VHH binders against q9p7d3. Designs and how they scored, part 17

Target 1, 295 residues: q9p7d3
Amino acid sequence: MSVITQAQEIPTVAANPDFNYEGDPIIIQLCDRDTVFELSRDQLLGLPESILMCLFPRGLLLDYEIQECQLTQRPLIFQTADFDPSLLQYILNYFQMAENRTANDEIALSPPPPSFPGKCGIILLKEDIEFFILPPISPTTNIAIEVSPNDLLKLKQRVAQRLLQQKKIFDCLHLENSTSEGSAEKNLVRMLCYSGFHEDDEWKRRIQEPHRACITSVTLTNLDFSADQGPVSDPEYFPVYHKLLLFWQKPARKCWWDSSTSITYNGIEFATWVRRVWTLELAVLGANTYETAAV

## First folded at step 4 (VHH)

Design B01 (framework vhh_7pa5_2)
Fold by ESMFold2-Fast, scan of step 4:
Structure B01 (fold): chain B 295 residues (1-295), chain A 125 residues (1-125)
Amino acid sequence: as target 1 above (295 residues)
Amino acid sequence: QVQLVESGGGMVQPGGSLRLSCAASGFTFSSYAMSWVRRAPGKGPEWVSTISGSGGSTSYADSVKGRFTISRDNAKNTLYLQMNSLKPEDTALYYCAKGEYEIWPEGYVEYFDYWGQGTQVTVSS
């Protein structure tokens, strides 16, 4: 038709020739927070897989993300899912300290086994708690007692505070395991203690969101390679160690329910149902020393 | 006490086959699950396959499914691994292990009680 159409001009974001997509650090922005972290590519890719899955729940294809920024002439800024800044800082600091020690190695407590020459192992143990408050059911009406949203919020805050007082990492296996006690939990604790944890260890970070029925706890330890920590006659030491090496190539998960907690509010007892998810992961750091397999 | 002795390793071309054996002694062989585990140069150990004490159930790592077959002869106290269609990535020291590998810490937890000395498999052209 005879209609005069103005050309559509889509403003192009100005190309910035100062961006070095090969050498510049990657900046990650945690959800909609003003908090950003500046990471090298090695630092980002060296994060435990369980943490990377939390930051990038849809997956992270680093080369693709970098290429997208390069093609669109944008800085290397990646937006993540919501994550606590203090927890991420703790993890980054721990890994950096371990890298520095491996590089300088002036204090060797024990030589690593031949399967890990010149390497440092870091074990991440993460606990995710989600809890639900169950109002009592009236015995006469068979209907749950109604709780206002504001009262429910106060109940959630009280439950969260009680759970945060459980500072030792193994307390929930011995004191709150209502579904199974068995030898499985004892063996789990034994394995973790053989690997570098101690039975009295406490969570290094334990975090709750205000008004959320969830708590995330994390602790890290250096993998203990010392055969001297187990009894010389204990045949389980090396099998346990080897099994953990095989297992922790991929994050492992244990999930269970605990209904042992209750709270009293305005004279009424409310049962609490707690879902606990443990994630166990091994990260291996340090230079690979050339090693020829026995032939 | 418990002794596990692997044999049958060697050098083969890609696409070739090898049969590994593990002679077990010092325990009631038929009462225990048995596993094969390998260690490639410069890498940690990788679980390959497990067979139940009766031989009634078997499991395999995704990397070897359809190519490897685990079996046992409880009368001879011997574990076997038939390896077909070998690839360069199968190059490793192969160990016989007493026990099974399960996704830990879920379910019933069995640990590898003992590992043998290993037998070397090298796949090269």
Scores: ipSAE 0.000, ipTM 0.103, lowest interface PAE 16.8, mean pLDDT 71

Design B02 (framework vhh_7pa5_2)
Fold by ESMFold2-Fast, scan of step 4:
Structure B02 (fold): chain B 295 residues (1-295), chain A 125 residues (1-125)
Amino acid sequence: as target 1 above (295 residues)
Amino acid sequence: QVQLVESGGGMVQPGGSLRLSCAASGFTFSSYAMSWVRRAPGKGPEWVSTISGSGGSTSYADSVKGRFTISRDNAKNTLYLQMNSLKPEDTALYYCAKGEYEIWPEGYLEYFDYWGQGTQVTVSS
């Protein structure tokens, strides 16, 4: 089942068989950076969906943008969300080499860099936030206080701003309130840490809309064993790898309601109910293949 | 797109009764479990009751069990909560929610997709 992350969709390509792509490059500029990447249409669309969602969280109507640039006689330059340039370069090089290997024309696919030996995984952790402002109840009359639609939008913006100022991924789980080491929240953190996250990792991309926020984070993990370890055919020998595979095989989605946030506006305290949905995707990179396991 | 509109709240004396309604639109109502959740003044949300999509299964919080009855009319896309023997402690804003359950290896996780605007219930002597 699909989750609703924001009002705008992931990159969408309009079907137009008469459109000529001529080989003109698409230029991607990372947010708040001077770094640019040149891609063909096929290279861009061949990227894993998890990467496309990170680069274009508001969606991209590629055929429309190309046509508009041709009509206005301007270069094809697309602003993306903030992304690690080294990670993007590695991903682009990997898919280029994989395409060349399947074609078997000129350049044989080289092994991945030593920092990414064998198969690599890209894990996308995405948090969808929807928030609702509860009408305050008067302490004197015990009746709900009316709030105008305009004031509700302002309150939602202030709540979203507070939520987006949380930098660390796991802050929203309030681990300090858990009474046992075996709590569900602590187990979730352990599973994500086995998969390549760290307890102090920070959200890399945040999107705010009037009543929603979407926060994303991406990490790389090695899915192959090192030369110093035994074969992966014995999963008990590799508990981290085994935990990652177990997590991938199950729905790795956590949904909860967070009522801990409140704000004061004109001397009145407004409580909120925040629907928080975590979604995890694993895209496996390997010679001649890539796979995505949506959760 | 999804809309949940609650109604039927009001003021009642202890021991009285009220019936809440929730009109749902924008989704296939019969395919989803529905819940009632309430918030008392100065307190966090408290789950009250859930009913399965078919209406064949219901569950209640201990604080309302035996007094409240959840029901639904899938032909009318409407959820109901019949509240009997009301107590001052039942005073709260009552919300209709689209919800379902999922099972983690460590146990059950309950979640809700959408919430309505709420309807106020006041039990006063």
Scores: ipSAE 0.000, ipTM 0.211, lowest interface PAE 15.2, mean pLDDT 64

Design B03 (framework vhh_7pa5_2)
Fold by ESMFold2-Fast, scan of step 4:
Structure B03 (fold): chain B 295 residues (1-295), chain A 125 residues (1-125)
Amino acid sequence: as target 1 above (295 residues)
Amino acid sequence: QVQLVESGGGMVQPGGSLRLSCAASGFTFSSYAMSWVRRAPGKGPEWVSTISGSGGSTSYADSVKGRFTISRDNAKNTLYLQMNSLKPEDTALYYCAKGEYEIYPEGYFEYFDYWGQGTQVTVSS
């Protein structure tokens, strides 16, 4: 919108067709992989904030990147951080199928009323797991037991496999250990169950990062803002709905350390410290669309 | 292969000092930020300090600021942590890590590609 310098010459006409920086799709190249994705500007900017932060951890200044491509006469190819191509394809397919069918979405910029006419929502649950393997400490000498770098790599693979076995979307909250029916975690699960999730739902995708001790888990559901999401007599119906609408503009994130996972390798027990970042995001789309119940 | 080997830990009385070292190999040391991270018994890991690849920028956790000094010798591929005025709560396994700790508007982000084996520091009277 506001550019201090406005005037510049059009690019020199090159051999073969010139690039159309206003109409050409943006090509996303994941790290150093050969896989590329073609997106419109609206598709790219319409991705959930949590996904955009994963692809562009340093931030994305779209207008600046486009101007650099135009000035250097190169195609709109943007390199991202490392990300699993199949997971990105799943996310793109889901949001493309649920894409807004109305061109103008300015009405969606404000917190919507409880009934949002002609609109639907997508609820994105994501978990980023970063895990660290700790060498065991001798109880008699209080000195760390030596572990070779090669063994450490094997340990990381085994920890990743153990963590990938935790398939249920709410396992990380340790709901079984809560003694209170009114705990914050139980209230959150109840809210999400009103919105189309079930307590036994599994992560739709779980991908280990190839170069790091890191796992990304994602699941999505449709939310029709006009739908009844609980019995009329439920005193929590409207507060839950309003709380979900707050996540439309500001994703909820919870970060904690989990030390409950350990593995045995070559007869030795290794403790882990797992950093978990759980994200809840609500995206508002155009026309009411009802995808399959368990999308 | 990337390797990080910590040393210099030991037992010291409260108020004492220790200097930790981390010998790095398998990568271009001067091109990467390096960090110290510790794990106390019964607690999760705590970031302690980070130094830029050039050594021009350093940052510290509030719990150690003014007492600990991070430094590096790029010619020797070695990272250091000078620990002064040690307290019992500094008792922990200290790890050398390749990567940096970043603060974003909504919180914290940690980039740690590789960790060493750790060196034990015990502060006891």
Scores: ipSAE 0.000, ipTM 0.229, lowest interface PAE 13.6, mean pLDDT 69

Design B04 (framework vhh_7pa5_2)
Fold by ESMFold2-Fast, scan of step 4:
Structure B04 (fold): chain B 295 residues (1-295), chain A 125 residues (1-125)
Amino acid sequence: as target 1 above (295 residues)
Amino acid sequence: QVQLVESGGGMVQPGGSLRLSCAASGFTFSSYAMSWVRRAPGKGPEWVSTISGSGGSTSYADSVKGRFTISRDNAKNTLYLQMNSLKPEDTALYYCAKGEYEIWPEGRVEYFDYWGQGTQVTVSS
């Protein structure tokens, strides 16, 4: 489901003839920040749905806003929900690089899957971490050990620093603890590697939010069907390929808890429960209408 | 200052029932959503159920729908979980959590500020 909804009924009033729908940029202001971004319609509509939902949690009636700006002779400025400017810049730069590679025909983007003919695909993998400090129970009083607000802040900073040391994308899946080739974790890694990621890939951007015990990590890659990763007709390869096509038809979201982290502070051991939310999404470039991929 | 104390766990046979309680103190209980979260042996924590501050809305994990009922008594600052038709798979340490589980069409987000010490539920034989 697209976050941006086109208006059905547009007021029939003379539009400003100087406003250029295709050439004039759409200006995005991040919440109450002084930071603004200038995007084309195609850049905005080509953003991953997960990013668009962060920017416009209540949706956006794009055609209506454009029509109103034409009628009132206002620049097209949209105020978004709060979002990190550096993270948005990274995403936009990646999309621009991918578009330039395709336009130059020198370094081709991977071909899109059959469900998106004539378009280029970018895979976004986003990880949202929330962590919770689990207080130990006193065996004498059977009550959780109390922690001062200052100590809790230091604990959160220490946990965040430890989590940020996990540089590789797949470190959190603890593949060393899974011996089965058919495990859910190994199947996920296989699908991501077939999509263009590599097992040693690192997160491209990590943002720490110490006040909320949150970390957001993002990495992007071009959909790689052009690489000869094995014959499509092989029984082992063909089932995986078919699953990948189904997988990209809607955003894939996986949530799990990781309790492997513990820290010692002031002589007391605290267990940390880490909530991980992975969002995997295919963004399709060159579309006038935003399209998302599945499973 | 915030304290959550779970009770009511124990051993029960498959098909049996248990009622968990959580006594809350140190905050305005009726102003906050409350949740139950469990951790099975060798597994990470799993959200079980959430109830709004007023008690007007409830939500449940698919694994417990139709079997578990969450409720609260704001006059007593107490949260409850009625567990019916218990299965061996329900064996876990059950935690009372201050906060809500937010479900979006695109996924799920949990917001928990505080956790209790937990109460053990064992379903065997």
Scores: ipSAE 0.000, ipTM 0.232, lowest interface PAE 12.5, mean pLDDT 69

Design B05 (framework vhh_7pa5_2)
Fold by ESMFold2-Fast, scan of step 4:
Structure B05 (fold): chain B 295 residues (1-295), chain A 125 residues (1-125)
Amino acid sequence: as target 1 above (295 residues)
Amino acid sequence: QVQLVESGGGMVQPGGSLRLSCAASGFTFSSYAMSWVRRAPGKGPEWVSTISGSGGSTSYADSVKGRFTISRDNAKNTLYLQMNSLKPEDTALYYCAKGEYELWPEGYVTYFDYWGQGTQVTVSS
């Protein structure tokens, strides 16, 4: 899993007199987008951990990176993983409004935006992928054929690229192979769809390394739905909604082996064995408070 | 450096038995979980069985549970798979795999770092 380090003891280094650590904004640039956001240190570290994990999947050593920018005379501009700009803008505005509402001053506080009244949830779905290649089998002798170290490296890179070509988030569950309508996989998909995910949702690519990949998807959902429906309007959906909330009280994980991927290199087919791990987290936002699920 | 050499495969009739062996070298054998994985012609790989480093814990795929027994001899750096009541569906290349344990909410997750050459098992007629 990615580690987020919020405050770390900075090695003693001479201060840069031209740089104000607390006054200068931190600029984050969303991956492959022209969108940039200006944040204070406190605003950045005040974001839900689920959002920080999405933005900085390899972790964020904030104090160290600020020090490095001071030493190299660079502005505080940090690259992030891909994220929905409108969702991030909404999150930042919401926390700013909550901060202003808790301030004990004489200025009248505005209500939350009409488009998102009440409680909202932010759901992080993350997949970690590790893969292993099997020695190729000769169709003539049924004996494994060894491959050179250089060719093995090329093959691993091609396998990683093939795995990242799977764009839809639910394709990896192979629901077509499930014989039970009450299977854990189908129930998980149903719960995620009730929460705002769709069957056509696609993964956002992150850093890819030989034999490993990590990808995420995030959605915003309205948690007030159950109140509108009450005990009478749809009793059949009430148990599913309650299960959904219970499911996200703690990070949930699902691990499985996927053998469906293969690749051809120099006329020989290589089979792969893929370990896939899903991690799920819910951060709950209120009108004037927020709550993060236990990690 | 890591070497895994499988043996013991062959041709057998349905209902027969075979014992596969895997000679391991290049690492501290008793410190790592070991697995058997198979690949049938025209199919993807299928995990068969795993045994912990000490031999105290074993697990099996549903398709082989009750028929196959995994074991190890840490003094000889050797992994075994005793296969009984063989079926035509068991026809495959069988691989010995080095697994390492990773902490998981439901226990340790075994992953396969290294694979052997494989040994052919054919169950016919």
Scores: ipSAE 0.000, ipTM 0.279, lowest interface PAE 12.5, mean pLDDT 65

Design B06 (framework vhh_7pa5_2)
Fold by ESMFold2-Fast, scan of step 4:
Structure B06 (fold): chain B 295 residues (1-295), chain A 125 residues (1-125)
Amino acid sequence: as target 1 above (295 residues)
Amino acid sequence: QVQLVESGGGMVQPGGSLRLSCAASGFTFSSYAMSWVRRAPGKGPEWVSTISGSGGSTSYADSVKGRFTISRDNAKNTLYLQMNSLKPEDTALYYCAKGEYEIWPEGYIDYFDYWGQGTQVTVSS
């Protein structure tokens, strides 16, 4: 029942003379935008997995998609999730230039914004959400009330809408035991804020299915020690790159069950049980590209 | 269509025992892990126990370990929960759930595809 199994069973069809499915560029079109990018197969496959997952949160089996286009006689145009065009252009330029250079050559690319004068990384935040609606308990009999399939579908839609109204990317990390600073979650939030996120940043919603949602956010960050001194008034401050390296010695995933959410539908309160998986990934773009760009 | 029907709940005194059953239909029962989840008044849902498709591996919440035993009969498409030494805090609506699971180091379970309507367990004198 996998896509790979389906690809192996696809019959041979006549070639479309207007398309070269092996050599023509793949066009990726950002969701609901006129912005398009042309990539070769090698360029697309050369992107870090974190970037590919941000662009194609449901996954991408490139050979299967190309065969599907060939069988249906469609052009090689793939829709992506919503993404910042300027950030994507910077990423594509970086990897394209890196492909054309030896390992020891400086990459001659446009410098990142002045806020990233040195070593740069791409940070991907992702949250996978799976939710379940529990049958309501009758206040009179204290037993579960049967819910019709049609009402269950409407409830799932309302729960998904309510969960995806939680816009702030760090809400899941703000724990209520805040009588003292220095919790692991607060340190992580502080580190990510030093790296280019803001506490009020909002999720970019990508995918919603009846039982699942996936939301992502990405930023460029400065990993250069010399640019990340911190305030002198904070003797506990560490440079951001040291904190990121320490974090990367540990699992980058946080998993939990959230039972705090309920929803009211036709005057009845329904409890939800939500499986939440928060993931943090870092892709390092290289050192000193801003400061040492070749002429 | 997948259906899960729980039974065996009731009222029992502290220290008593109950055996819950879940009749499953609409899927290949032996191919899926099965779980028990409970919802106590005012507390929200809590995972109780999981059993693999073959019945070869089981796991339990710390609060019930040593008192509850999960089992299954794949020939009858039925899941069971034997509850011994019941306490007032075991009072809850107990659900049968079909799910793939992976228990993370943090003790979390992966997911549940389908839920039954539940069976009520009340532990009171």
Scores: ipSAE 0.000, ipTM 0.325, lowest interface PAE 10.6, mean pLDDT 65

Design B07 (framework vhh_6fv0_2)
Fold by ESMFold2-Fast, scan of step 4:
Structure B07 (fold): chain B 295 residues (1-295), chain A 125 residues (1-125)
Amino acid sequence: as target 1 above (295 residues)
Amino acid sequence: QVQLQESGGGLVQPGGSLRLSCAASGFTFSSYAMYWVRQAPEKGLEWVSTISGSGGSTYYKDSVKGRFTVSRDNAKNTLYLQMNSLKPEDAAQYYCAKGEYEIWPEGYVEYFDYRGQGTQVTVSS
């Protein structure tokens, strides 16, 4: 047998011109990767908007693509922007586990608040780090010192490893340096902790790009509806989900520069600058109708 | 911008073989899945095969499975389709295509680029 036949099960179903939109999978292929994911329409569109925007930065017109696949008898395969497969797998697994848990839960669950009826909430916190290494200026030539590509790569890897040592989510907010009890950073941590996070929580996935000066970190938590009453000591407090529902109808973003570090390599000190982007989003799952069960 | 040029078609007897080529330019070839599609007289466009950007994953239409092999040479920006045990029903104009789902410019969606004229495959005794 001189012919090696590759597996064709996945896109074969989608290649039918009688494509079953409800039953046939949507296949996404990550840019610059061999990795493909099979998703239902509900799984794909149920992803947090911030994640969908990362995968499809120019947008996605799903109904148009389905019509084109039916006309050309091709499988429904979308090429995404570059995204780490393990991060996407973590997000998909978390959402699947959340849905399965509610479907198989034998324990009575507290109904969500009336502003969130019959829905389960998941809070996504994502951090994107870009870091920059600044070569010092030579005192004799008044020109930046030259660094070989190999040495630059080693410097980038060392900076990334140092950043990865800050495993806790809130380490980057420098809470110990806050001079005010009502600082914005302390209030944000309090609100996130009341909404489902814990002060000592660590990132659930952190991906370091070996050839790019960037790190992507993600953590997901179930929205804690019991916290909607707020702390007794702060009657003006509003949990994050209330703000997302009332004021922030889109993912909230915070971007800042962090320039507190330097590294020494071959006896030379290099300054480092870090750009951090936080994205906070509430994703809503409709697995069960709690309102019907509660009434 | 995106250019695709097919070649390698011709006349072959049933049971014969042909190797099609597609030269690509104007985009980062290794970053995109590539497709082979065909159109025969009196028939619509039919998807034939797909290959991932690195070449690690391949997919085929059921009727060509085991007879056709898609491959790519990313160093040469070239896509190939090896066609063995050709049947009369394989006779068609063959096109290569790049997948694209992005909106560009605002409001436009492009899925395939068939800017080449294709290459004709004829199977007759």
Scores: ipSAE 0.000, ipTM 0.130, lowest interface PAE 21.2, mean pLDDT 69

Design B08 (framework vhh_7mjh_2)
Fold by ESMFold2-Fast, scan of step 4:
Structure B08 (fold): chain B 295 residues (1-295), chain A 124 residues (1-124)
Amino acid sequence: as target 1 above (295 residues)
Amino acid sequence: EVQLVESGGGLVQPGGSLRLSCAASGFTFSSYAMSWVRQAPGKGLEWIGRIYSGGSTSYNPSLKSLVTISRDNSKNTLYLQMNSLRAEDTATYYCAKGEYEIWPEGYVEYFDYWGQGTTVTVSS
């Protein structure tokens, strides 16, 4: 029997220095779907930690599973948690393209340090939205207004559609309400823009779960390899003449609640509470490496 | 002007030990996290570990039993102690200055300055 364990550092748990395998490809089968993806061991471990955690929420003892499959002469097929096939294909294509580009750049752009030949940096920003619809409390009964299951479903779909229309990444931070240039939100935007995003960037992929109050959004950018970013005297930019490379132990997460949205349905105003979780990480890709990091 | 200068590389026999040094100047060394990174010939970069300004360390799990990172703030010097060296440890070793921005929800780490590297060759 296959062993899968829950771990926050799946690549660390999966990596076995005493076991070296360069054989058959690994097949990933998405839960509750017929869709499969074929990956090498290095490609799988090279995925961002947030994606690995989404695919294997209970963890994965990769080298153990590979050994067991070889001993039992079974193909390397690992079942994942449910994930959108088109989104996973987008992520896989993006990293493969970035890896090929970096290999070509390595040939063209020697010397090695600080240019890090054979490497490309990818910044991944993921957003998980869970929204709640709060019916108003009746002033006469002091009890929440009852909503039929069908009407509640329609309300959820309407709220989801409104949230999906928020295409720009940074609109949800409400920067227009900040008067300080040193605010945490503005500093986050500056850091991400310094790393390769633009203030006008839009989410590249957004998925709503049918009949659920959940939306997942993702966007990716190449790490900025510009040699000279911002003025040397600017304290909000680091006076860096070398490319940035980020090493984080775990994906950085920011969680907040947003109550700025209300919706009117059949003449009644419903308050909407949105729980928003941002996960930021850097994947550093290179031939035969599986290093991932998060901000 | 920030400068990082690695030293201590050379030829070492399998099973041997070696200590690398990184001399830092041009910034307040004691206030920054420092890291070691290596690159074997024809391979990508491999992060070895870091030491925070407070002295705590974090290592690549694959290398944790083989290396120790330390620092001497009075000398502005970073060290990498390597034991039980194998041929696969042949690489150019770099030290890097870490930086981080602290947010209420976490922090971001990055490397803004790198040394030129020192080469370690493990062979008999």
Scores: ipSAE 0.000, ipTM 0.099, lowest interface PAE 18.7, mean pLDDT 66

Design B09 (framework vhh_7n9e_1)
Fold by ESMFold2-Fast, scan of step 4:
Structure B09 (fold): chain B 295 residues (1-295), chain A 125 residues (1-125)
Amino acid sequence: as target 1 above (295 residues)
Amino acid sequence: DVQLVESGGGLVQAGGSLRLSCAASGFTFSSYAMYWGRQAPGKGREWVSGISGSGGSTAYASSVKGRFTISRDNAKNTLYLQMNNLKPEDTALYYCAKGEYEIWPEGYVEYFDYWGQGTQVTVSS
């Protein structure tokens, strides 16, 4: 659908009939950052839903902004919520590379099956960490030690450094534990490994903000259809991509507390409590989709 | 160029006292916790006492608690250990050590960032 531009007889309203939002860039500026990104409409709307929700937590009325731009003849610029520029660049580059391969009809080692709705699947896994340092009990006084604000900042920097040393994606799931919770997590890891991950994979991008006691990590992988082969003659085997389409087509979140991390600081071991939030999303490229607004 | 120089050791009879000093240079002294450790002949290293960068917090190994007092003079970049009621078991080479950070007076000898050359304390029975 198209919207008629303001009539020419109204002299205070300038039309922008030459603005091509599919060819002209959309400019986004990350909140509190001296960084801007230039995207096409399709690049912006093609971002994973979970990422769009992070950038525009109040929603984005793209049709409204395009109409407003056409009426006022100003550049189309959006102010986003705060987001790390290097993480956004990694995501944009990955999706652009995948779109270019799809557009060129390059022969993949494992092309998608006829039942898959698009030409390529991309799995996003994002981890948000918020950590808390528990007051240690002094071995000499048996009382919790008080920490100055400056010492707390130094301790937070040490904790962040220790958490970053845990480079493997799946280490935080503690698969060595034999609980029922660990069993469910082993099934998740198995599903992801069939989809394109390996159990020893490391995070591709990690950003730390020690003053806020938080770390954001992201990794993207292409869905591997060649690995989706069950045992010969198993009538109950379902392809992994079918499970992903059913359960992970919309962003899914897992939130838990991880108390297994400790640090040594000036010879004393400190316990930490880590809130981990995983966001898992399957993005499908080459599907016939179109959207007039992201809200 | 971190340098720690211990002094004040010597021979003393059981029940006697000694005051050890450590002159520090090459780093911002008040920004780091400081420690005393010791090593007796044929034994491993043992943590003795620690003090925070500000001097506001101190800690002691149970074997010396109530007998030793750690202190520092940040204006002079000097660490002290006042040793009272010395026992033959206190015979050791005493080391001054720099911590990684300011905050914790307690320490384990394996985690000291830098050690001085030491000063010998011998307690006769």
Scores: ipSAE 0.000, ipTM 0.097, lowest interface PAE 19.9, mean pLDDT 73

